VHH binders against Riboflavin biosynthesis protein PYRD, chloroplastic (PYRD). Designs and how they scored, part 9

Target 1, 366 residues: Riboflavin biosynthesis protein PYRD, chloroplastic (PYRD), of Zea mays (Maize) (b6trh4)
Amino acid sequence: PRLAAGALSGRCQAQAAGDLDDAHYMRRCVELARKAAGHTSPNPMVGCVIVRDGRVVGEGFHPKAGQPHAEVFALRDAGNLAENATAYVSLEPCNHYGRTPPCTEALINAKVKEVVVGMTDPNPIVASKGIEKLQGAGISVRVGVEEALCRKLNEAYIHRMLTGKAFATLRATLSMNGIITNQIGKGADQSGGYYSQLMKEYDGVIISSDLAKMSALPLSREAGTNQPLCIIIAQGESSRLHIPSLSQEHASRAIVLADSPVTVEPAGVEVAVFRQIDLESILQLLAQRGLCSVLVDFREAGESFASLLNDFQEDKLVQKVVVEVLPFWLASDGLSNLAFGGSQSFPLKNLELRDVNGSVLLEGYV

## First folded at step 19 (VHH; from aa6 with E28P)

Design ab3
Fold by ESMFold2 at other seeds, fold request of step 24:
Structure ab3 (fold): chain B 366 residues (1-366), chain A 127 residues (1-127)
Amino acid sequence: as target 1 above (366 residues)
Amino acid sequence: QVQLVESGGGLVQPGGSLRLSCVASGSPGFTFSSYAIGWFRQAPGKEREGLSGIYSSGDSSTYYSDSVKGRFTISRDNAKNTVYLQMNSLKPEDTAVYYCAAGIYYEDMYSFPFDYWGQGTQVTVSS
C-alpha cells in the first residue's frame, strides 16, 4: 500500500519511533544470546523477544547445541500472548525439519503478526528461505535491524559456515617499546580479566609445546565456563611431551599436533602426527571437529610456532588481533624488527582500545 | 574425514540435460545419512554460487536457489553414498565448474555446514 506523506505526517513520526523501538528489542535479543557465549558451538548464539502492545510478553535464547532454538523458548514464555505479537529474532528463523518442526512453523502456528530479523542465514543455499516461508503465510517481515551487531555476535559461526575454517584471533603481548613478551597483564587471567573472558568465549586455544611444558594450560576463571580445547603444537620435539598441569581424567581437554611421533603424558591425550604443520590445515581440522573459533596464544613461542603466522594476512587465516601492551619498557641495545608475520603492511580495521588494569588492550580486524 | 568425488560433467547443447553425481566416502564409522550435501558452481571470474542442498531424511529435505529452481533436482541414494543433481533445460549461463560439498547435520543445528568439498566437474553448455 502507498501512503501520501502530507496525509500521514503523524504516521511518519510514529514510524521513526517504531524503528528506534525495533533497535531496542533487537539489542535485547543480542543481550539474551550472549548469555550462552561459549556454549552454543557449532550452533550460533541466538535470542528472541516477543512484543505485544508495546510490552515484552516472552523472551528466550538458545542455551546450548542440542537444545531448542531461541524462538521456541520465547514462544513458550509468551504462551497465548504471542498471537498478533511481533517476534524479534537475531538470526533468520530456521526452515528445516528435524525431530521438531522448524521455527518458521512455530511462529506461524503461534499466529504472530510480524517478525523482525537481525540477519539472514549466512548459508547461501538457505538464505532468505525462512523469511519467504513466513511471508508466504501472511506474516509481515522486516530484515536487517541491528544487522552489524547481530553479525558481530556470530562472526565466528559465519566464518566457519562460509569458509570451512575456524575463526582465528591472534593474541600477543608487547612491552611499551614494542618487544613481544611472554607475560600477560596483571589480573588478565583472573575472573573478570580479558584473558579469562577470551578463554570462556573461544572454542579452542592454540599454544606452543613450550608453554604446555612450563605452565598451566590456559583456562577461563569465569563462572559456568565450558573450557576451551587446548591445541598444543609440538614441532621439533623429542620423543616425549609431558604436560604437568593436565591430569589423565582431563586428557580430553587437550590435543597435540606434532610433526614427529611423540609420547604424551598423561595417557589419553589425542596425538596427531603430520608431515607438515600449517595454520590453514589446523583451522580446517578444528572446524571439521565443530569448533567455530580459536585463539592463537603467542606465548613461549619459538621459531617453529611463530612460523604458523607467516603471511597470515595474505592467506586470510587470522581475522582478528588482540594485543596487550604492558606498562614496561624492556631493555634493548638498538633498533630491531619487532613485527612477526605478514610480508606486506596493512592497516587493522575497526581498531578499539581499553585500559585493563594499567595495560592497554588493542583489538582490531585483519 | 570425508572425501567427495564429482562426476557426470561434460559438453551439452542448450536445452539439454546432464546428471551430476557426488560420491562420498569416509573413515570407519562414516554415516552418509548424517551429512547435508550441497551443490555449488563457479563460472570463470565469478563468485561461487550455491545451487541446491539436501539434508537428512524426511519431508521437505531439499533446497534450491532461484536460479535453478524448477530446472534442477537434487536427490540422494544413501545405499551408494551418492547425491545427484539432475540438470534440465540447461542454458549457456549454466557453464561452470560444479562442486559438491558436505557437512554433518544434526537435527538441532541452525543451518547446513559445508566443511568438505570435492574437486569439481566441468559443465559446458554451448551451441
Scores: ipSAE 0.318, ipTM 0.685, lowest interface PAE 3.3, mean pLDDT 85
Fold by ESMFold2 at other seeds, look of step 19:
Structure ab3 (fold): chain B 366 residues (1-366), chain A 127 residues (1-127)
Amino acid sequence: as target 1 above (366 residues)
Amino acid sequence: QVQLVESGGGLVQPGGSLRLSCVASGSPGFTFSSYAIGWFRQAPGKEREGLSGIYSSGDSSTYYSDSVKGRFTISRDNAKNTVYLQMNSLKPEDTAVYYCAAGIYYEDMYSFPFDYWGQGTQVTVSS
């Protein structure tokens, strides 16, 4: 246990080991759940750990939509050792009957003694119904262990459930003196780099047509990743768009959203034509296609692409901002407008930072 | 694409009743019975609040928030692609814009998402 007795209040009182053990096991649930990052949409990432006599006797995670829930895998792994055990789960067990019994019934039938829940169901209509079912069957339930961590794990899912829209993150790279750069930090797009991790975690990525013409389309270098859908915004005079990095057999990995008819190479890339393209319409289309999360990758952005992001804080269109600051100072011809965005100033909330290979990665919420 | 249209809102005295309707339509191949349907409301200056829901899987199941349980009843008529919300014993705090919402429900889903939303209908309870 990391926290010693009395540390929080200065009192000389031993803290019960169970509180620290709960946090430990719930963090393991989150760790297990992350193994399915990029694979579970429209379902959340969920992990489950079954503990008996201080020992993990079973664990599991939800690997993708259409597969069993985390609790089912953890109970299978534990076998008969689940009886009188404590089950830790990062999200409230489901309590709806379909073709298979709900997870609440599986836990009840396994005769677990206690269930510890990280967060309740984000849908306010059904919240606590799984917990009530378990309590009604005589199972002790504790709720809220590592809740902030569990909610952050599934922030896109929660947003989708509460609003019906995809969770949107804006990503940009700046020099130290605030100039937008089109190159990302060294190694960021390689395995283990933050950009590669972002591509694993988001269902879709929105890019400019200029980026698509000039560079490889965004992808993750993490093993076993479902690659994000690449959404290419094509506005302007050109009636032709060549995407050199995309092969015809992979045409389904991209969609082009255009304000006029456009011929795309390679053949087979879907094109949707709009009278006017705006961020809200894009996000609605993507939610309709089942995307829970979308990254707007602000690189090679002309005026048309940049204008999509004017006042992105309004109407809850974008929830999160990720900014990489590179360790160099770009030359400029004097004072200039070094930022992008809309007509209004606003603060970002809950700013966090980390260093990444000589750069700083900043994360904040709108 | 799914379209939802609410109706039945209006002005009512405290203790009165209203019945809201939500009519759904969609592209060819749309099957209303495959959707979970929920009712939500948003009062001025408040966050959107979930009120009631009805699943599409197996026997219909209904859920109610504590704020409306016992007063509101949700029901659906799949032949008419319609969900109803019967609101009884209305109070001034029930004044809000009421929305219906729909989402495809899978048997393996952890929760039912609501991806499609109506335009809303105003309910005003005066006292």
Scores: ipSAE 0.026, ipTM 0.457, lowest interface PAE 6.7, mean pLDDT 83
Fold by ESMFold2, fold request of step 24:
Structure ab3 (fold): chain B 366 residues (1-366), chain A 127 residues (1-127)
Amino acid sequence: as target 1 above (366 residues)
Amino acid sequence: QVQLVESGGGLVQPGGSLRLSCVASGSPGFTFSSYAIGWFRQAPGKEREGLSGIYSSGDSSTYYSDSVKGRFTISRDNAKNTVYLQMNSLKPEDTAVYYCAAGIYYEDMYSFPFDYWGQGTQVTVSS
């Protein structure tokens, strides 16, 4: 039996005697929110937990942009038990009307006693408006519980909100001796593999036209995934681009960004022509189309594709780097085969490592 | 299409004041009062941060981050399609590129993004 959007089947029961802890309940909100990874952009991932007398009486999460917010699902799950309860929510409740009333009104109408917020809205226009509305209605509000965790959950959403550009991660594969390769690690693109999980979590993936011509477009093999938008960079003198793995039925899964007119097969694939293609303009365009995050997949990269990444650290255009190191030593004619571009040296921040099927995956922030 | 141009940056001594301007223009039919305007800054090596915001002149709400509350004041002049940031009691840590951004609400969103950004103006606070 399939889980309903925005709610879990049944309610989790907390121990009355020992589980009342703000951090505990907020971590549960984050766990719930992650169930919607890859489905909510341009909206953030949000979870909500309603607690009364030390017990969870309602839970919910925001399942997809255009669907009700997490608070609505959690309040529906709690029913009349929401009255005089504490609501935990990973992001400040909204205080704007759209087609539905704001979440502040839903919480007020349910007569919750207290609201605990993981993080305020990063948008300075609306920041604290939700909190102030709740306080004005006599509801106690606490802010900042597990704030770092809540901000990490939505780092791409926050980045888009603060910069007007999509959050960008550069992904590359190296041999053990430092040669950039087009081969990804064994099993990385299968269900549970890191590459498949990246394709689930990122709103778009930027690839070269050479990759699009030579192989299947990147996709996730995780169940229930909204596949990323495939952004194909076509620079040069080619007047035609054939994408063999893409059917006309699925033409909307790709967009081609070109520096001159190009005819794309299959028909129906959107083509945008630029005087000059640069990474900043791409990230702005993608953000304007509702993407919070993109992966730059550095495979089959020619000179023009690689040039998008020149000095990416200096320009703050890439926030994260993911490097897969394969357990192979590749033949080389010398040092010229050991690196891709960049004129700057810099340390990565918050480096993390893990083993992935005999390879090493390195992740760090620029 | 909305275009934003910041001005008023420069070099100032600690304790001094600056007034930043953000002038908005748009295509025919552009209505300045329908846009909310936010101010942001980014210091070298740091993440961009939101400083303050002002919604339409018919809505009297304004917002300030804790780092600037009491020192900075946002205002708008609808006759000139301009938003100002008055910056008083400036400190060396206020040194940054300052950006203005404009946005409007979209249905069914938790929050609305800023679709239009200025190119920024440098503020340097030093002796």
Scores: ipSAE 0.291, ipTM 0.691, lowest interface PAE 4.1, mean pLDDT 84

Design ab3
Fold by ESMFold2 at other seeds, fold request of step 24:
Structure ab3 (fold): chain B 366 residues (1-366), chain A 127 residues (1-127)
Amino acid sequence: as target 1 above (366 residues)
Amino acid sequence: QVQLVESGGGLVQPGGSLRLSCVASGSPGFTFSSYAIGWFRQAPGKEREGLSGIYSSGDSSTYYSDSVKGRFTISRDNAKNTVYLQMNSLKPEDTAVYYCAAGIYYEDMYSFPFDYWGQGTQVTVSS
């Protein structure tokens, strides 16, 4: 028997329109979550939007560690309107008890009709358990809407959960003729500059002891920022290390990782001694302290600091590279190896570039 | 810093049982009850699989994967800093290296981190 063409076309269009609405609301979840950038570690950035009859009736995001999850804020905002609504959430709702009931129970008790999830929980023990709990309570669940966007938002959190190591970005500065320099671009460390923004977004920054002795410790100039933990690598250091820019009152803003015992000035700066300092052990230690992300700031680097980055592409030690190319040409004694950090070539992925105050900033993934 | 040591692996016939132990130790100030503990396994050529977990609070604090639910039981003895995995009705498909893993649990976390891992214990189920 012949089919009615109009009926088939109408149903196809309705399905496509529904998919676009899901993407729209999930992008709003990501937008909300991003308001907490730099504030949530060791927790991820999460947003939640509650929709009823095509209208947003509640919104929320997780503002920082120690505060309620995004779903709690969104459900409070929606009140009774959450009943028979669709809840969009950028990360699978939690299904674990503590002193507060899990988000799965909050959604069940609010009697939502559907939950749309951006990405599943990266923890292999509990992955899909929140989804299964919701389904077992009769709630319809759709998964994977804008998943790439949701995963990108929390790439550092995911990396820590999967590897037990902090997500690492290597930052370096080059002249136009490819010579590594210790400068950052003019204005980069001012409010709105890329360096200031990196210091806002990363939980820690790894620097050489030489940099710590000679200049102010890295910080963000963005308003309302949690400053990154400064991780100072002291290899072959004598018995004393003086950090002139750090007051004793702020000693907790730095830690020193050393290959031998070192007396640090000011007093109160934590010192951890390793027999051999390597990047993997550093990244594991930082994850254990709740850091999801660190920036390796390659400045004032001697041979020892540079050696930490040998073969950094192996075993997922560094995930991202950020290179600032300054608009000048440095003097050189001819052709030489002006690079660092590896015995093997590899391509970078997803290369992006932008103009940053007269320099070019290149970003790519290992 | 936390160290984990697994024990109790070995060779067993299909349908048999084994009990794995995971003993935790740490630096001064270490409090075992603040840690979530998970059991994982990895067979040659396969991805590491999460099996069971137990976190620091409540009787509803255990998780089981579908592949082991009803056959395996996780339990915790905080006085001995030990987590156990009782494995019953073992099948050849359960053959793998079994690992325990730990991470400190905060009530406001979205999930359990597993930042510390043991070296593993071999379990072989064959006739």
Scores: ipSAE 0.227, ipTM 0.619, lowest interface PAE 4.2, mean pLDDT 85
Fold by ESMFold2 at other seeds, fold request of step 24:
Structure ab3 (fold): chain B 366 residues (1-366), chain A 127 residues (1-127)
Amino acid sequence: as target 1 above (366 residues)
Amino acid sequence: QVQLVESGGGLVQPGGSLRLSCVASGSPGFTFSSYAIGWFRQAPGKEREGLSGIYSSGDSSTYYSDSVKGRFTISRDNAKNTVYLQMNSLKPEDTAVYYCAAGIYYEDMYSFPFDYWGQGTQVTVSS
């Protein structure tokens, strides 16, 4: 009895140590991939680390669509040291021809001995084909290392791939007594603030026409950012919409989605007119334009804008919620329920909380 | 702009067969062979499931999920801008709305996003 357990314990210890090394290198792949946050859509964020004899001999990440894959950069960095090395990659290597040969062929030609994959590709055409190609060439493949972290890294890409809609996060601000406010926390939109960071991470931001008329359009103040496309919802709008913070030179940074013809100032802003504006159609349109992620910024919302979010938990419309609670108790003439929303209660998952300059920022998944 | 129209759904007995069609059309200059086509399904109260796919760039690769492998066959006819899903040995668990979806190959492709979706066709397997 005890001797059998002792023998298994010894081999289990060796395997556990190897698992920790795998997790370490895969987390580095994710760190590398995050350097391209906000830049890769419609492509995923991917990192790759080449390890030989216990040391990193090459690393790389996919910096944006139109550039080489992570594996290519990592293999170039490793040079001849890639031979007989282990390649860690956060997403299954591609096994299809685009502008260059597939990454599976690059790994095979570099004669790596092992490939460790964070997650398989969610696309049914590609899934497991890269892994199968590598295995067929005699390369050892391990799959699922830090899989949850790798899936979270590309949750927007995965959502777009599986649904044809952009991943949506709803952002709102509440007072301590549950009243929706149009204010954001002090410093939140400055460099390093949470709002500025959100604008760096999302491909687009949806706002009301009232917000566009009254305030500067959302943008990131983080260095080197690719600013989000600003999607302005104009329902029941008069024949003209003035966006005072937008210059004509930057007109391409905004698009107006309207339910009737509208003339937008400045000139050059794209206007799309629909018989019916609904969130599902907006998210599908944005995915077709190459956006993987969008933030719905709930400020200066009239009833029409708020109605887009009725029962937002259904039909995979919104996946994530971010709420800032300001340290204020607003005047009220009586009892009120919490915020806007649909007719049904539902729990949020994986709630996270942090203090942000005297406000509380709450985040959870639908 | 790409439009996808599914057809061929209906009611079938367990063990039976159906052939679904997905016809694609687009603006002038539309090239069907540049698109990967996937089949998906969604039963009430369940997540949309990817079933099969077929690549368009002259490499005739196909994929099948484990739930349908051996029973379903995907094929395409580029002259008719059509992809087919032959569904054999149908089971009650196959009851769902079936969707086709299309994605174009583009620069530095990691994968093929499915950005264009059909309205779906109902398949019901019931005795």
Scores: ipSAE 0.097, ipTM 0.507, lowest interface PAE 5.1, mean pLDDT 84
Fold by ESMFold2, look of step 21:
Structure ab3 (fold): chain B 366 residues (1-366), chain A 127 residues (1-127)
Amino acid sequence: as target 1 above (366 residues)
Amino acid sequence: QVQLVESGGGLVQPGGSLRLSCVASGSPGFTFSSYAIGWFRQAPGKEREGLSGIYSSGDSSTYYSDSVKGRFTISRDNAKNTVYLQMNSLKPEDTAVYYCAAGIYYEDMYSFPFDYWGQGTQVTVSS
């Protein structure tokens, strides 16, 4: 098909200037959405900003599952100023009825003139339906502003939606000379430390049974945090597993995945038994239980725990790697490597690094 | 407990057609009509892509990504616990492993997940 004459010409310069302003407002949406980090699963983190005459007149974010969507809060904040305004939203507005009317209808009823969307809904059953509803009501829609940032914000939600498996991040600590250590960096697990922040942001943490027997279960020290579910991998012929740091009152904070029947102390800890434990099945099970993201905390790892990660790059079972490098040179008595099996070398993508209390934290994608 | 089995993949010349089937089964009390079914594909080295989905019978319950709209058609036979994907005008770019997935739609979710997945069927478009 051919374009009609003049269809695009009057909009190019205004759209280019609007693109820079659009990026600013969409980044604000992402900033707002991050306020709910660790609270929205299985729902995504979403932010919304209402702009009229170059000024923000309303803001909102989705605070947790079961509460109103970001658009509702932003529209309430804007009031009558939403009329003829531009609404920025980090994820395509929902267009399904439930206990409340869909966000597309809220935007239509508020008479916004334009909606700018960071990313479409990854679910193929609902994708583009919200955008089509808005366009059908005469609202101008632009899509894809800061799309990479919006997708990164909800990478776990997207992964679960497209694969039916929880998003997995592998975390490990090395000395400067490449020796795996079971200790994390000084202050990393205190409030404001990177480890404490990871525990806030992940729905679950997968650990070895040895770690569970020997130390306190991972937790976040950030204020107002939902703590991650602790997933303990128990492989062997031991009939009993004692978790000293876990009280019976808090048994629901852990689940044990075992390859044989095991009695867990304290009582009340859920046990799931598999013929063979493999990472794909674990990630599917956790997603079915509502977890979008899990951290594999590689500490006190034995051979069987490490084998879960054999060729972890294949079939995208692990999406992200976080490596802490400590500012120490440790004595070496032999081979000292990250103990993962595999047959293939591969580069990590989109590497980022930062200084964390005298250590280096590296992050990259598989 | 839901199990999905895809079939109908194979080698096809460009411009050809294939019909994929996704047969669902479950524990006693399994009700296929309660599930939404989606089709996805993944080519080597690429991200998995959502292609199409269906909640119930009728045009208003079917969805298509832009990459397949007009070429692929999803349909559903609840009596046979089966969802079909008719793929026409196939291109080399359609080469991938195709998956079906099932999930129960719940109100008040921003979206809903597909919790059950088939093992996939290979489609290769080559000449």
Scores: ipSAE 0.154, ipTM 0.632, lowest interface PAE 5.6, mean pLDDT 83

Design ab3
Fold by ESMFold2, fold request of step 24:
Structure ab3 (fold): chain B 366 residues (1-366), chain A 127 residues (1-127)
Amino acid sequence: as target 1 above (366 residues)
Amino acid sequence: QVQLVESGGGLVQPGGSLRLSCVASGSPGFTFSSYAIGWFRQAPGKEREGLSGIYSSGDSSTYYSDSVKGRFTISRDNAKNTVYLQMNSLKPEDTAVYYCAAGIYYEDMYSFPFDYWGQGTQVTVSS
């Protein structure tokens, strides 16, 4: 007889089922929130999970700006099972009255026992007000579970909230021997490719006028995407700029930022003229239009476009760098250099890498 | 379109006080009273932090971070398009560049952004 197997199996199974922790449920909140990537700006991505007796009884996420918050969907999903449950939420519940009651009141009325919060609201006017209201109603509140993950999820939202500028990521492609290339890796812009996924995740993409004249404008091939706003930088342009891939019907998908008056084809494309185009002013303008994040796509870049990135570390205008390294050694006649960041060296922080269809994608923070 | 200009910074001894002002201006049709104003600060090498905010209705609509509560007072004068930050009992830890920022609260948002920022004013607390 196999006595040891039966006894060990019973205890191991029961103990494993009982060892789920706060981090597990908060990570699920983040997973739920990511389903709305690219849809929520200027609102953050938020998820909520309601747990009772070690079981998830309700889930929800915020699907789009102007729609109900994550807690509302999770409470509806849980129904009466929310009573005496623990609600996990990736961002402090709202405590303001609008067309619907605030999420703090919804949680109180559902009689949840405890609320576990990933991060407090970064807005100083409202910070901790949701937590204080819940505590005042006798609900136990814990804060900071998986806080780093929750902050990373909404790093662009937080950056915009605290600085008034859009979060900027620089994207470039290099050969293995460090030569900047204008082409991206095979399949990167197809459904499931990293470039297509970036276009879904970012609210806007900044490109050169040369790219706009030569190629289809960047877009995501992911299902259900809100396409990014295409911000076209036109420095030293003649009086006319033609964007062949853009129809007049879709003129609102692009804006041209120019250093002199320019007539854009198709008609209806917004043109903003600056005495001097600089990255700080661009990031402020885009934040004012509701964009939390922008990708600076360093392709078909001339010297004028590259100058936007002069001393970007000293001015703290770019927060993240994404570099694709192709598995090729390119021949060249001359010294090639990626030297457009100014005169100061600095280490990147929190470096991560992925293997993407035979290339390496490197990501790091400035 | 809103412009914000901070003033009133400078050098002060520990335990002293200082009053910052944030003067707002805008295009024709600008209505200052519709904006919430926040004060922020950033010390060298540190992340920017929010300190205080004010809507329009005085004390019941004012907010303070724990690090400044009881020492700092925010107030606004809508006739002058100005928000003040009275800073009392100043400590060396309060040394930073101080910024004001303006935003409009829209219902049904999780929160509202501060879309307009001043250039900042330096406060240094030192013997």
Scores: ipSAE 0.123, ipTM 0.595, lowest interface PAE 4.9, mean pLDDT 83
Fold by ESMFold2, fold request of step 24:
Structure ab3 (fold): chain B 366 residues (1-366), chain A 127 residues (1-127)
Amino acid sequence: as target 1 above (366 residues)
Amino acid sequence: QVQLVESGGGLVQPGGSLRLSCVASGSPGFTFSSYAIGWFRQAPGKEREGLSGIYSSGDSSTYYSDSVKGRFTISRDNAKNTVYLQMNSLKPEDTAVYYCAAGIYYEDMYSFPFDYWGQGTQVTVSS
């Protein structure tokens, strides 16, 4: 071996080892929270891990709105072993009283020794109040472990809390020669594909009426998913809209936003009529309905649908862009410039790249 | 659907007081007591700051940011669909547009969303 047999004797595993343990357990909280992706809105995704004597003694996550918080499940799992344990929670424990006591009180009553928090409450008027409650009860609190990861997990929830609008991601597909196409990459919409994963993660998907008329509505093929609400934009539509892929049994999976009265087939699909349809009003409406996130799927987009994206940067309406570049060259009969979305140029932030089954997936923040 | 209208802003001297009002109205079936209400402010060139909040319950459970704790008091009158922000010991740094915001309270919530916003009222503290 490269180390002598006695080399481990007398070595100190100081604060650096403890810091790595904190990060490890907090990442586990995020992993647990992720199990509820697509199920928790209007609530955030939250995980909790309870550790005693270097051993995980309880775990939990918030499975969906209307169910107990992550801390409650983790404390139930730990039982009496929660006493003198360290509780890791990806989001600051709640400190508001309703019919049930807040999670701060549950942690205090379980006599945990320490609480490690990934991120503070995004609501600026109550931020740190849960932490202060725990500290006031004599519990040691550490804050900010894997904070960037915890915030990214709930970026849509945070955006809704701060703005009153749903977090919006624009998705488009390009050929290798830069032409917008209506295709999705091979296998992207199958289980494990990026498009299927997006449909699991987003609360809603905004599509054109043309896409709805000629294609199956976007769905996730991930097991156990809560399918996104399909928001169909019907501008300049005739008095009738037929959605062939939607059964009457599943009419509640879609809503039509129209600029004039329209009769939708199948029966039972909700229709909302606006004098003028604009992206800001859509995002506010969806937030008021409890959606934290929406995907604008730029396929089969005519000029009316594309107009929703005019000035989206100036108005801070889209936060994220996802572009798939397909490995083919689209035929053209001349030089053409294709542009969509916005009257200004601007750089994207935090650009990331993935190779997805022969395509390139680009992701960046506005 | 909820509409919020702020009033009571104006010019005050340092050390003075103002009382802001936020009147809520809504569609048929609107129940004001089911909403959490918050006050926010935004000074020119600054990020919007959360100041105070009050639960949708009949109890006066309240929250205050450190910047206003002890100086500002939030209260609500459910019979009048109104929330108030009593601002005492005002300082020049309290100069901003003040907004009220509302979100429905759910028992299982992690935090209080603010999905409905008023247009704001100007408060100016000038020495």
Scores: ipSAE 0.168, ipTM 0.599, lowest interface PAE 5.1, mean pLDDT 84

